# Ledger of designs, part 25: VH-VL binders against Uncharacterized protein aq_532

Target 1, 203 residues: Uncharacterized protein aq_532, of Aquifex aeolicus (o66814)
Amino acid sequence: SDYLLRAESLFSQLKDANAKEETPYLYGKVKGYYEAIKLYAVEYKEDRIKTLFTLMSKNTKKAVRGAYTEREPLTELITFEPRVYFEEYCDGIMDECFYEKHYEKEKFIELVDYFSLKRRVEFLRNHEGKYCAPFDFGMAEALFNAVSLELMQEKPDEKVLIALREKLEPILVMAEEKLRYAMKKELPCYRNRLSEHIGYWKP
Key: E = the ipSAE of ESMFold2; O = the ipSAE of OpenDDE; V2 = 0.75 times the mean of E and O plus 0.25 times the DockQ between their complexes.

## First folded at step 14 (VH-VL; framework fv_patecibart)

Design S3 (from Q1 with heavy chain S32R; at its last look DockQ between E and O 0.01; V2 from the best seeds 0.00; counts 0 for: pae E 4.2 > 2, placed apart)
Fold by OpenDDE, look of step 14:
Structure S3 (fold): chain C 203 residues (1-203), chain A 121 residues (1-121), chain B 107 residues (1-107)
Amino acid sequence: as target 1 above (203 residues)
Amino acid sequence: QVTLKESGPTLVKPTQTLTLTCTFSGFSLSTRGMGVAWIRQPPGKALEWLAHIYWDDDKYYYPALTNRLTITKDTSKNQVVLTMTNMDPVDTATYYCAHTEWSDYFPFDYWGQGTLVTVSS
Amino acid sequence: EIVLTQSPDFQSVTPKEKVTITCRASQSISSYIHWYQQKPDQYPKLLIKYASQSFSGVPSRFSGSGSGTDFTLTINSLEAEDAATYYCHQYYSWPYTFGQGTKVEIK
């Protein structure tokens, strides 16, 4: 895929801009999208690659230009909302259509334990993960976005979902541990959110 | 599901040490993110947080009572023990232990029934 | 420590009426606040977490709102079974602290 080559180029640009140090949250996001794109490339899912590439490009541009700071609002979080999704899909007819489609989708939701992932990501998002674990948190969000995107497909790819989960879980664990420690110990990254980027959790 | 139960003496004399045990089920303090807290409530008064212990044995105490409080865990027995030294009638209260999980916004989501401890000569 | 001040201390309300309880923090705590319901001779039960998220099994008539220093617990239509004392709780910083409580009675 041409998108894969372009994604590699974007990631290289990000590294050249020292984004890992300057904008670790965005760096994590971009890296997460890059990892997801690589997985989709193996499965020849061009439509999803294009979507993720767009998000990757957007965040890369922000990081490279230095237009983004860690104090800026969090970037996009994509969530799969079953009720909304099926209501729209069924054109507001929440009868047999809803039941059938929900049943079909449920196995994938359960496969990745989606709502557990969502709760964990939201926990990080709501509790200053951006400051205390910016890289891991960013990467986790990007991978989670990919999971959500896949679940939004009419026919989700089971193999991709499993692969995304396997990548996402360890990153979530790391982010959670860093944030938890920062909260418990009231580190500067947690308490001084409006200050300059200092006091990041270090293992 | 998660259950907690407080046990220990219900009557303590002044200057004595109170030892309370929280026995729980439905979770383990070997599991990452799990914690147990002690909270007390004097009759007709508000709730007061006393101590916290986590799966990694990290401990926190109410500052004014730090010198009097000790919290420990026995993971194998699913128990958390609170000791409070130099008890005074003012310490008369219902003592609760509660479950907390860091991944769920740190609430006290499950409580024991509480045990009333009266300090009297 | 962070002080949580609830208002009012006591409220007598007719069934089906709306009940509003406020909790003010001595400093900003973002949304790091929980609400508990304690009925007479019972242990406290989690009602609302993280300012606005309902705990499992909580009736829809209960809701929470607020951010920063001012928070509100609302009972949209009071039921007889809602007679209880309500507490706010902050977990923003150690030590954890509770409000003084708001007692709601049925008129």
Scores: ipSAE 0.787, ipTM 0.908, lowest interface PAE 0.7, mean pLDDT 91
Fold by ESMFold2, look of step 14:
Structure S3 (fold): chain C 203 residues (1-203), chain A 121 residues (1-121), chain B 107 residues (1-107)
Amino acid sequence: as target 1 above (203 residues)
Amino acid sequence: QVTLKESGPTLVKPTQTLTLTCTFSGFSLSTRGMGVAWIRQPPGKALEWLAHIYWDDDKYYYPALTNRLTITKDTSKNQVVLTMTNMDPVDTATYYCAHTEWSDYFPFDYWGQGTLVTVSS
Amino acid sequence: EIVLTQSPDFQSVTPKEKVTITCRASQSISSYIHWYQQKPDQYPKLLIKYASQSFSGVPSRFSGSGSGTDFTLTINSLEAEDAATYYCHQYYSWPYTFGQGTKVEIK
């Protein structure tokens, strides 16, 4: 599709700005969206590709601008918030009632272990993943956003969800290991960045 | 449901070595992210973290006690063992083990009931 | 080592009234703080993680807030079963330390 060709062309802008080195979190995020687009391209899902390309393009613009201004903000985190309902079961013999919690799209949530993914991405985001594992965290965040967007679809595609999860897990593990090491050793990416966030807030 | 229970001696002589075992269920130390911690509380005093160990055998000790503490795990038995050498009356406390999960902000979310260890001559 | 100082050390509160407990860190710890409840003769129980995230099964009357050096645990309407000692716990810098505790009693 022409979105795939256009997505590939965005890397020329990233290269010219030296974004891989200057804005590694946003570069990783752009790469993550590109990987998701490629997965959707094999499934002939133009509508999903369009949405992901828009996100990829926005993050590319921020990476290029950030490289020239030495600014690298956190960008979008997209979370799926399923509705919750309860099923009541009453045992007529024992005269007892039990309630079982269920989520909309529970089958798909379980297929990718969505709540675990959400916690792990949010942990990285809240604990300086952008500074201690920028490329891996950015890529994981984009792939997680793709999972969330697929779960938001009326009819989620199980094959795509599995493929996204399989791509996401090793990247997420790498980001987590880098952050865990940085926290234990109190590396500059963790200690110095936290001081900057707290002591010198500037709008 | 996650449960933990401490076991070991309740009375120890000064200079002796204390060995405490935490036996747990409802989770496994073969699972990525899982860990077990030891925390103590002297009577009427605040909580004091001592040590913890994670699924991958990564270990943490309170710095001032590093030379006195050893933490180990037996994943197949769902057990974690804390050894503390050269006990002194100031080490009299209730000792707790607790579950923690690294990727979930590693709070001590489930605790054992605790065991009081008295160090007295 | 980061020192957490809680205020007040003790408070006696009329049922249904609001309880406010503060925790002040000796340096910035971002939002890297948990809150625990310990009832008399019981083991501690997690209430709030990461400054403001309520733990599973914790009544909605409990909430946490703050970032940087100043943190607050709030009990919106005190119940009799809330009489306990409350501890803050930081995980910003190793070793991870607890506050000295705040005892809350029913008046």
Scores: ipSAE 0.374, ipTM 0.755, lowest interface PAE 3.8, mean pLDDT 89
ESMFold2 (binder alone), look of step 14: mean pLDDT 92; pTM 0.928
ESMFold2, look of step 15: ipSAE 0.341; ipTM 0.749
ESMFold2 (binder alone), look of step 15: mean pLDDT 92; pTM 0.932
OpenDDE, look of step 15: ipSAE 0.037; ipTM 0.600

Design S4 (from S2 with heavy chain F106Y; at its last look DockQ between E and O 0.11; V2 from the best seeds 0.00; counts 0 for: pae E 9.8 > 2, placed apart)
Fold by ESMFold2, look of step 14:
Structure S4 (fold): chain C 203 residues (1-203), chain A 121 residues (1-121), chain B 107 residues (1-107)
Amino acid sequence: as target 1 above (203 residues)
Amino acid sequence: QVTLKESGPTLVKPTQTLTLTCTFSGFSLSTRGMGVAWIRQPPGKALEWLARIYWDDDKYYYPALKNRLTITKDTSKNQVVLTMTNMDPVDTATYYCAHTEWSDYYPFDYWGQGTLVTVSS
Amino acid sequence: EIVLTQSPDFQSVTPKEKVTITCRASQSISSYIHWYQQKPDQYPKLLIKYASQSFSGVPSRFSGSGSGTDFTLTINSLEAEDAATYYCHQYYSWPYTFGQGTKVEIK
């Protein structure tokens, strides 16, 4: 489809800038959005592809500029914040009220274990995932953003959510393994968190 | 609901080996990210952590005590075992096991009730 | 090894007044700190994680702040049930350590 051809053009720009080596976090993020776009293209959901392509394009622009300026900022993290409400049940005989906690879209939240995914991505983001596992973390962030965006839809698609989760899990695991290794060995990418001179960890 | 419970002897003699078992429910060490830690507290003193083990059998020991400590797990039984050799009266403490996760990396969010171990002749 | 030094060691505070407990790290630990509450004859309970995030069920009068080397636990209006010993705990660098504790009593 048109979006797939346009996405390949964006990758050409990334290759010309050597973004895989110069801006690996943003490169990974662009790659993650591309994988989500391909998934939606298989499901013939082009209206949902437009949002993802916009994010992909914006991150490509930042990656190309970052490769030439030697700067690589963190970019968007999109989180779905479900409404929480309580259903009250009162027993008039005992003058007691009981409540049951509910989330909007809890079926879909449970389907992908969303709160666990959110916690894991946020942990990587707050604990040097960008420096210790840039490619995998960037890709995981993009796929997580795609999950969040799908959960924000009026009627989330279960097949899409499962497919996104299946793509996300191995990448998230790889990022977590790299970060855990860096923490255990106190590598510079983790130990000196606020230093812009810290190099990216490479095995 | 996550629960943990410590079991083992409450009285040991100096030089003996202490073996404590943590039995837990509400989570499994077959689940990626899960871990169990051991912490102790001498009477009237601050908390001192001892060891932890994760789902992938990665283990950590407090450096000053690592030659005396062994931590192991039995994932199928939901148990973690701590062994501490050459016990001394200074090791008298309440021993706790606690749940932790790699992604929340070091919060001890759920604790056992603790077991007081007294080391005396 | 990172040393956490709490101040004060002891406070006796009038009910409804503000309690401030500080924890100073011997080197920067970013925001990798937790706060625990321990009442007599009880196991420690997680109160604040990641410097400022309240754990589930923690009353709103408890808050945490700080980053780098200086951290603060605040009890905005002390209640009788808040009499306890409070510990900070760092997980920035191995071995992970606890502060010496701050005992808070009601006057």
Scores: ipSAE 0.007, ipTM 0.511, lowest interface PAE 9.8, mean pLDDT 85
Fold by OpenDDE, look of step 14:
Structure S4 (fold): chain C 203 residues (1-203), chain A 121 residues (1-121), chain B 107 residues (1-107)
Amino acid sequence: as target 1 above (203 residues)
Amino acid sequence: QVTLKESGPTLVKPTQTLTLTCTFSGFSLSTRGMGVAWIRQPPGKALEWLARIYWDDDKYYYPALKNRLTITKDTSKNQVVLTMTNMDPVDTATYYCAHTEWSDYYPFDYWGQGTLVTVSS
Amino acid sequence: EIVLTQSPDFQSVTPKEKVTITCRASQSISSYIHWYQQKPDQYPKLLIKYASQSFSGVPSRFSGSGSGTDFTLTINSLEAEDAATYYCHQYYSWPYTFGQGTKVEIK
């Protein structure tokens, strides 16, 4: 895939800019998108690749420019909202149409335990994951965004969803452990989250 | 499948120490993410969270009662013990232990029947 | 700490009527609110988790909604067995706290 080659190039640029050390959150985010794109490339899902590539490019540019600081707002989080999604799909008829379509989608939602994933990502997002686990947090968000994107498809790809979950789960575990540890030990990354950040916690 | 049961004295004198044991089944505190919490409820009043312990022995106490509370676990016995020192009549309440998890702000999904502890001379 | 304020404190409702209980948080807690039902002389039971997800075995007449600071527990058609005190609970920030409870009685 042309997009895969371009994605690889973007990722290389990020490495050249030492983004892993300078902007670990964005580095994680970009890497997460890159991993998702690789999965989609195997399944020949060009439409999803384009979307993820756009997000990857956006975050890569931000990191390479060196203008990003950890005090800036968090980058995009894509969430699948069943009621909103089906309301639009059913043109506001939230009865039989919603019921039918929701049940069709439910197996995929359950397959990845989506709402659990969402809550876990939101936990990291709301509790200074950016400071104490920037790389893992960024990567988790990117992979989660890919999961959400896949669920928004009319016919989600089960293989991709499973693969994304398998990548996302261990990243979430690491991020959660780092954050929990930082909170427990009152590490600088957490203690100084409201102050000028001078560095990130590293295990 | 998950069950919890509180045990201990139902009558405690003022200034004495209360020791309650939660015996549970259907889960293990050797399993990552698992936790047990203690919640109490004075007669006719609302619920009050007291303490919790996780699989990794991480402990947290309600700040106002931190100095009086100790929570420990015995994984091999599937037990969690809560001690509360310097008991007062105001501590009279039904004490519950409940299952919880660390992940994603997990609720108290399973509860014991509770044990009424009366503090009186 | 985060304070949860429920409204109303008490309701006397005729069977088959709709019951609405609100819970307001002193600050945003996203969707990290849970609802419990406690019948007289019983332990609290989880009804709704994460604002809108029904716990296992909960009748369909129970539903939850809301996000941020304002949350609602709804009983679409009250049954006699629904007489109980209902509590909201936040598990968002330390220390975890409960609402003061809403007692629902049957007329």
Scores: ipSAE 0.013, ipTM 0.562, lowest interface PAE 8.7, mean pLDDT 88
ESMFold2 (binder alone), look of step 14: mean pLDDT 91; pTM 0.912

Design S5 (from S2 with light chain S30R; at its last look DockQ between E and O 0.02; V2 from the best seeds 0.00; counts 0 for: pae O 12.9 > 2, placed apart)
Fold by OpenDDE, look of step 14:
Structure S5 (fold): chain C 203 residues (1-203), chain A 121 residues (1-121), chain B 107 residues (1-107)
Amino acid sequence: as target 1 above (203 residues)
Amino acid sequence: QVTLKESGPTLVKPTQTLTLTCTFSGFSLSTRGMGVAWIRQPPGKALEWLARIYWDDDKYYYPALKNRLTITKDTSKNQVVLTMTNMDPVDTATYYCAHTEWSDYFPFDYWGQGTLVTVSS
Amino acid sequence: EIVLTQSPDFQSVTPKEKVTITCRASQSIRSYIHWYQQKPDQYPKLLIKYASQSFSGVPSRFSGSGSGTDFTLTINSLEAEDAATYYCHQYYSWPYTFGQGTKVEIK
């Protein structure tokens, strides 16, 4: 896929810019998108790749230009909202259409335990995980976004969902552990998250 | 009701390509949610999933064999074809095609009788 | 990949006795497991879907239970026609995998 080659190029640019050290959150985010794109590139439609690539490109540009600061708002989080999704899908007819589609979609939601994942990612986001676990958090968000995007499809791909979840969950565990430890010990990365301090994180 | 039947050569030489056809009835791959999978079973051994195709031409392959496998469908003929390249004696097995559905991760509810494929010089 | 380990590999049972087959997953698969019965020289037939739901036409003596990593197929009262190899199948993690099988023979 052309997008895969381009994605590889973007990721290479981050490496050249030493983004892992300078902008670990964005590095993680971009890497997460890259991993998701690689999964999609194997056998899947390019529509989702395009979306992920756009997000990847956006974050890559921020990192490479050095325009991103740790005090900037967190980057995009895509969430699947069943009621909103089905309302739009069913053209506002929330009857048989809704129930049928919702029931079908629930299988995929349950498969990845989506709402659990969402809560976990939101926990990290709410507690500014980009400071204490920037790489892991960034990567987790990107992969979560991919999961959400897949669930928004009329026909979610169960193989992709499973693969994404398998990549996401270990990263979430690491990010959560790092953040909770930092909270417990009141490490500088957590204490200074609302201060003028920038670039505290060290690999 | 739902029936599937495998057809193709029962003897293949090493390095040759195996082509199996699954002819089915009782359902259509023009129907949303419908799928067909191939599963093989070496003599006296466990089952191994190979490939799957859905109504929308979505395809999946067992990763270790992906480069050797191709699955296609002819909806008008109610047929699914599996090709496997570079056959080896270790690929000797009974090959099954089975019905599956996308919705609810439906299991393989209907199977063909299977066809024994022997790879030998 | 997720490994499914069945136990036992083989058992010989007297008719009317209870048969228990276990399937353990290398990691949690929630309830995403199916059970198949394969009689000699026949194709596998679906018995239990989604860990505990009986497939159509399956005798009531067959039942499935379990969640997470440990699953059980039970034949409450073994019939002679139940002589077969039974397989568990997970569809939680890619690639899908099967257990190694449990052969049940009649004494």
Scores: ipSAE 0.000, ipTM 0.514, lowest interface PAE 12.9, mean pLDDT 88
Fold by ESMFold2, look of step 14:
Structure S5 (fold): chain C 203 residues (1-203), chain A 121 residues (1-121), chain B 107 residues (1-107)
Amino acid sequence: as target 1 above (203 residues)
Amino acid sequence: QVTLKESGPTLVKPTQTLTLTCTFSGFSLSTRGMGVAWIRQPPGKALEWLARIYWDDDKYYYPALKNRLTITKDTSKNQVVLTMTNMDPVDTATYYCAHTEWSDYFPFDYWGQGTLVTVSS
Amino acid sequence: EIVLTQSPDFQSVTPKEKVTITCRASQSIRSYIHWYQQKPDQYPKLLIKYASQSFSGVPSRFSGSGSGTDFTLTINSLEAEDAATYYCHQYYSWPYTFGQGTKVEIK
């Protein structure tokens, strides 16, 4: 599709700036959005592709600028905040009533284990995932943002959610293991980050 | 609902080995990120953590005590066992087990009620 | 090993007044700190996570703040049930350590 061709052209800009090495977190994030766009292109979801392309393009520009200015900020984290309600359930045999907690879009939240994903991404974000596992964390963050955006839709697509989760899980695990190792061994990316250049951990 | 309970002897003699069992429910050590820790508190004194074990059998011991401590788990029984060798009266304390989670920044969010272990002749 | 020093060791406070407890780290721990409450003859309970975020069910009168080396737990309006010993706990650098505790009593 037209968005796929435009997405491919963004990688030329990243290559020219050497972003993979200079801004690995943002490079990973751009790559994650690209993988999400490819999933949506298979499902012919142009409206979702447009939103993801805008995010991909924005992060590409920041990666290119960051490579030349030697700066790499954290960028957007998109979270879905479902409303909560309670349903009354009464046992007609015992004449007792109990209340049960429910979330909007509960089946889709459960399908991807959303609250676990959110907690895991936030862990990486708050514990130097950017420096200890930049590429994997960036990619995981973008795929998580795609999950959040899909959950925000009026009618989330179950096939897309499953595909996003399947792509996200191994990348998230890798980022978590790299960070866990860095924390356990007290690597410079975690403990002795005196400058942004010195703090990156490369396996 | 997460619950933990400590069990084991309440009185040991100096030089003996203490073995404590933490039995828990409401979570499983087969779940990524889950862990159990042991913490003690001498009477009238501050908390002192001892050891922790995670779902993947990764183990951490307080360095000054590492040669005296062994922590193990039995995931199928929802149990974690702490063994502490060469007990001394200074080790008299209430011993707690607690739930912890790697990706929630390692808080001890749920604790057992504790068991007082007295080390005396 | 990072030493956490709490101040004061003890305070007796009139009900409904503000309580301030400090925790100073021997080196920067950024914001990697939790706070626990231990009421007399009870096991400790998690109170504040991540320096400033209340654990589930914790009353809004409890708040935490700080970064780097200096951290504060605040009880805005002390209630009788808040009589307890409070501990800070760092998770920045192995081994993860506790402060010595601050005992708060009702005057």
Scores: ipSAE 0.038, ipTM 0.617, lowest interface PAE 7.3, mean pLDDT 87
ESMFold2 (binder alone), look of step 14: mean pLDDT 91; pTM 0.912

Design S6 (from S2 with light chain Y92D; at its last look DockQ between E and O 0.31; V2 from the best seeds 0.00; counts 0 for: pae E 11.8 > 2)
Fold by OpenDDE, look of step 14:
Structure S6 (fold): chain C 203 residues (1-203), chain A 121 residues (1-121), chain B 107 residues (1-107)
Amino acid sequence: as target 1 above (203 residues)
Amino acid sequence: QVTLKESGPTLVKPTQTLTLTCTFSGFSLSTRGMGVAWIRQPPGKALEWLARIYWDDDKYYYPALKNRLTITKDTSKNQVVLTMTNMDPVDTATYYCAHTEWSDYFPFDYWGQGTLVTVSS
Amino acid sequence: EIVLTQSPDFQSVTPKEKVTITCRASQSISSYIHWYQQKPDQYPKLLIKYASQSFSGVPSRFSGSGSGTDFTLTINSLEAEDAATYYCHQYDSWPYTFGQGTKVEIK
């Protein structure tokens, strides 16, 4: 895939810019998108690759320019909202159409335990995971975005969803553990999250 | 499955030290993520969190009462002990111990019945 | 510390009526608020976790909503057994704090 080759190039640029150290959250985000793109490339899902590549490019550009600070807003989080999705799909008719389509989609929602994932990612997001687990948090968000994107498809790919979850789960565990530990121990990365002096959690 | 029970004196004199014991079952403080907290409630008033202890012996106290509180655990007995020094009539309250989990973000999912402690001369 | 202010402090409601309790945080606490029910002479019981998720065994008439600073506990159709004091609790920042409580009585 042309996009895969371009994604590799973008990732290389990011490494050359030492983004892992300077902008670990963005580095994680970009890496997450790169991993998702690789999965989609195996399945020949060009439409998803294009979307993720766009997001990857945007975040890469921010990281390379060095314009991003930890005080900058968090980057995009894509969420699948069943009611909104089906309402639009059914042209506002939330009756038999909604019921039927919801049942079709529910299989995939349950397959990845989507709402559990969403809650976990939101926990990281809302409790300033970018300070205490920037890399893992960024990567988790990117992979979660890919999961959401896949669920938004008319025909989600089960194999891709499973693969995404398998990548996402251990990263979430790491991010959550780091953040919870920081919260429990009141580490500087968490304690100073609202101050100008920002630190990162370092094992 | 999870049960907690508070025990200790129900009457304490001013300036004395209160010692309460929480005996629990259905979980162990040797298990990662497990914790026990103490919460009190003066008669007819709101709930007030006091202290918390985790499996790794990490402790946290309500800042305003930190100097008066000590929380310890005996994992082998499934017990958590709370001591509060220099008791005052204003400390009269029902004292609860509760289960908490670090991993599940549950502050208090299971509670004991509570024990009323009256501070009076 | 984060201050949680509930409203109203007290309300008397006719059975089958809808009950709404509000909890406002002094700062944004995302969705990590919990609701407890305490009946007279009983210990508090967890009702709603994470703002909107029902705890095990909780009747469907109970629901929670909200995010940021404003949260709501709703009882769609009040039952006599629902007479109790309800408390919100935040899990955002140490020390974890409770609301002052809302007492619901049955007319």
Scores: ipSAE 0.017, ipTM 0.618, lowest interface PAE 5.7, mean pLDDT 88
Fold by ESMFold2, look of step 14:
Structure S6 (fold): chain C 203 residues (1-203), chain A 121 residues (1-121), chain B 107 residues (1-107)
Amino acid sequence: as target 1 above (203 residues)
Amino acid sequence: QVTLKESGPTLVKPTQTLTLTCTFSGFSLSTRGMGVAWIRQPPGKALEWLARIYWDDDKYYYPALKNRLTITKDTSKNQVVLTMTNMDPVDTATYYCAHTEWSDYFPFDYWGQGTLVTVSS
Amino acid sequence: EIVLTQSPDFQSVTPKEKVTITCRASQSISSYIHWYQQKPDQYPKLLIKYASQSFSGVPSRFSGSGSGTDFTLTINSLEAEDAATYYCHQYDSWPYTFGQGTKVEIK
């Protein structure tokens, strides 16, 4: 029951390490997990909060260490892999059938447009999103992980999924716009790939 | 429903400048993320990307043709214009305009019918 | 720039049989590939996004797969209307490029 207060206290550690400037990707990821924890606290879902707090705490420790060692690794990407099944359909034809592909939890997948979100986050991850849009990408990645974790639940909560999607979309768009700009202008964050000495792009 | 249509001359002499207009409906270039691309296909050959323009006037040109291409838009008329200078018989092709969206990572999801442009003396 | 090489250049296939078209990239492009279908005398149409995601209105007999350098487009049970040229298109590294095309005909 004390996870929300503990989550808030982690920011004093981040401030002391200057993590927002030194490890902006991990800082963004910690912030994204914190935003997800706040959504779950409104819904009184302590088991979900525990999982997110563990991820938040792990990324906080890496951000603090990374600030002192000038190293900022990519951390976890959590993907929901739905089971696929086929529905046989023989409507109106005595000797002809075809199959319709379906996914488990299909309505929840459609509610958040999950496969689109997955592609967009993976694209940023594979195309220097960490360097060209570190804060926004980190935050988007954490919120996406929260979406994946909710979809993995036996009974996903529609209100939480909608709320997570609403927070995620503008942040994901900002990360994508920063990457698009960096790619077009061939900014150092995209072209040089020298993380220790590359200035992160800022608007 | 998204539709696009190419218009312009179908016959151009060598060294002349080709100007093609793409007129579209079902989307607006005032909408963030929206773009229009030009692609060509020489007879019997593969597709070749030429240029793209997005809602914020951001423009991309195929590098080998950069000096010959200009793409512009008129958002109020739902039009995009491609200009290609110094036409040569090897530029004979069907020219297509297509809808694309930056945030969906550049698929050409809706195409115009295309216009055949022949370059000959 | 990244070269996409399709195989075969041409194939003639008996109706109802499986068609497999490959696209090989000169370097890894992860899964950043789209597939297009161009029927005779028509404009190209998007079939598959992101290596494996079907575009709206695409029949379920079409599927895509692959990652890295090797990708496939599969037509599970070929129909007469599927006679066309198929192109792969990568968006991993600029300039984005097309494969040379694979023409599929019905026997």
Scores: ipSAE 0.006, ipTM 0.490, lowest interface PAE 11.8, mean pLDDT 85
ESMFold2 (binder alone), look of step 14: mean pLDDT 91; pTM 0.909

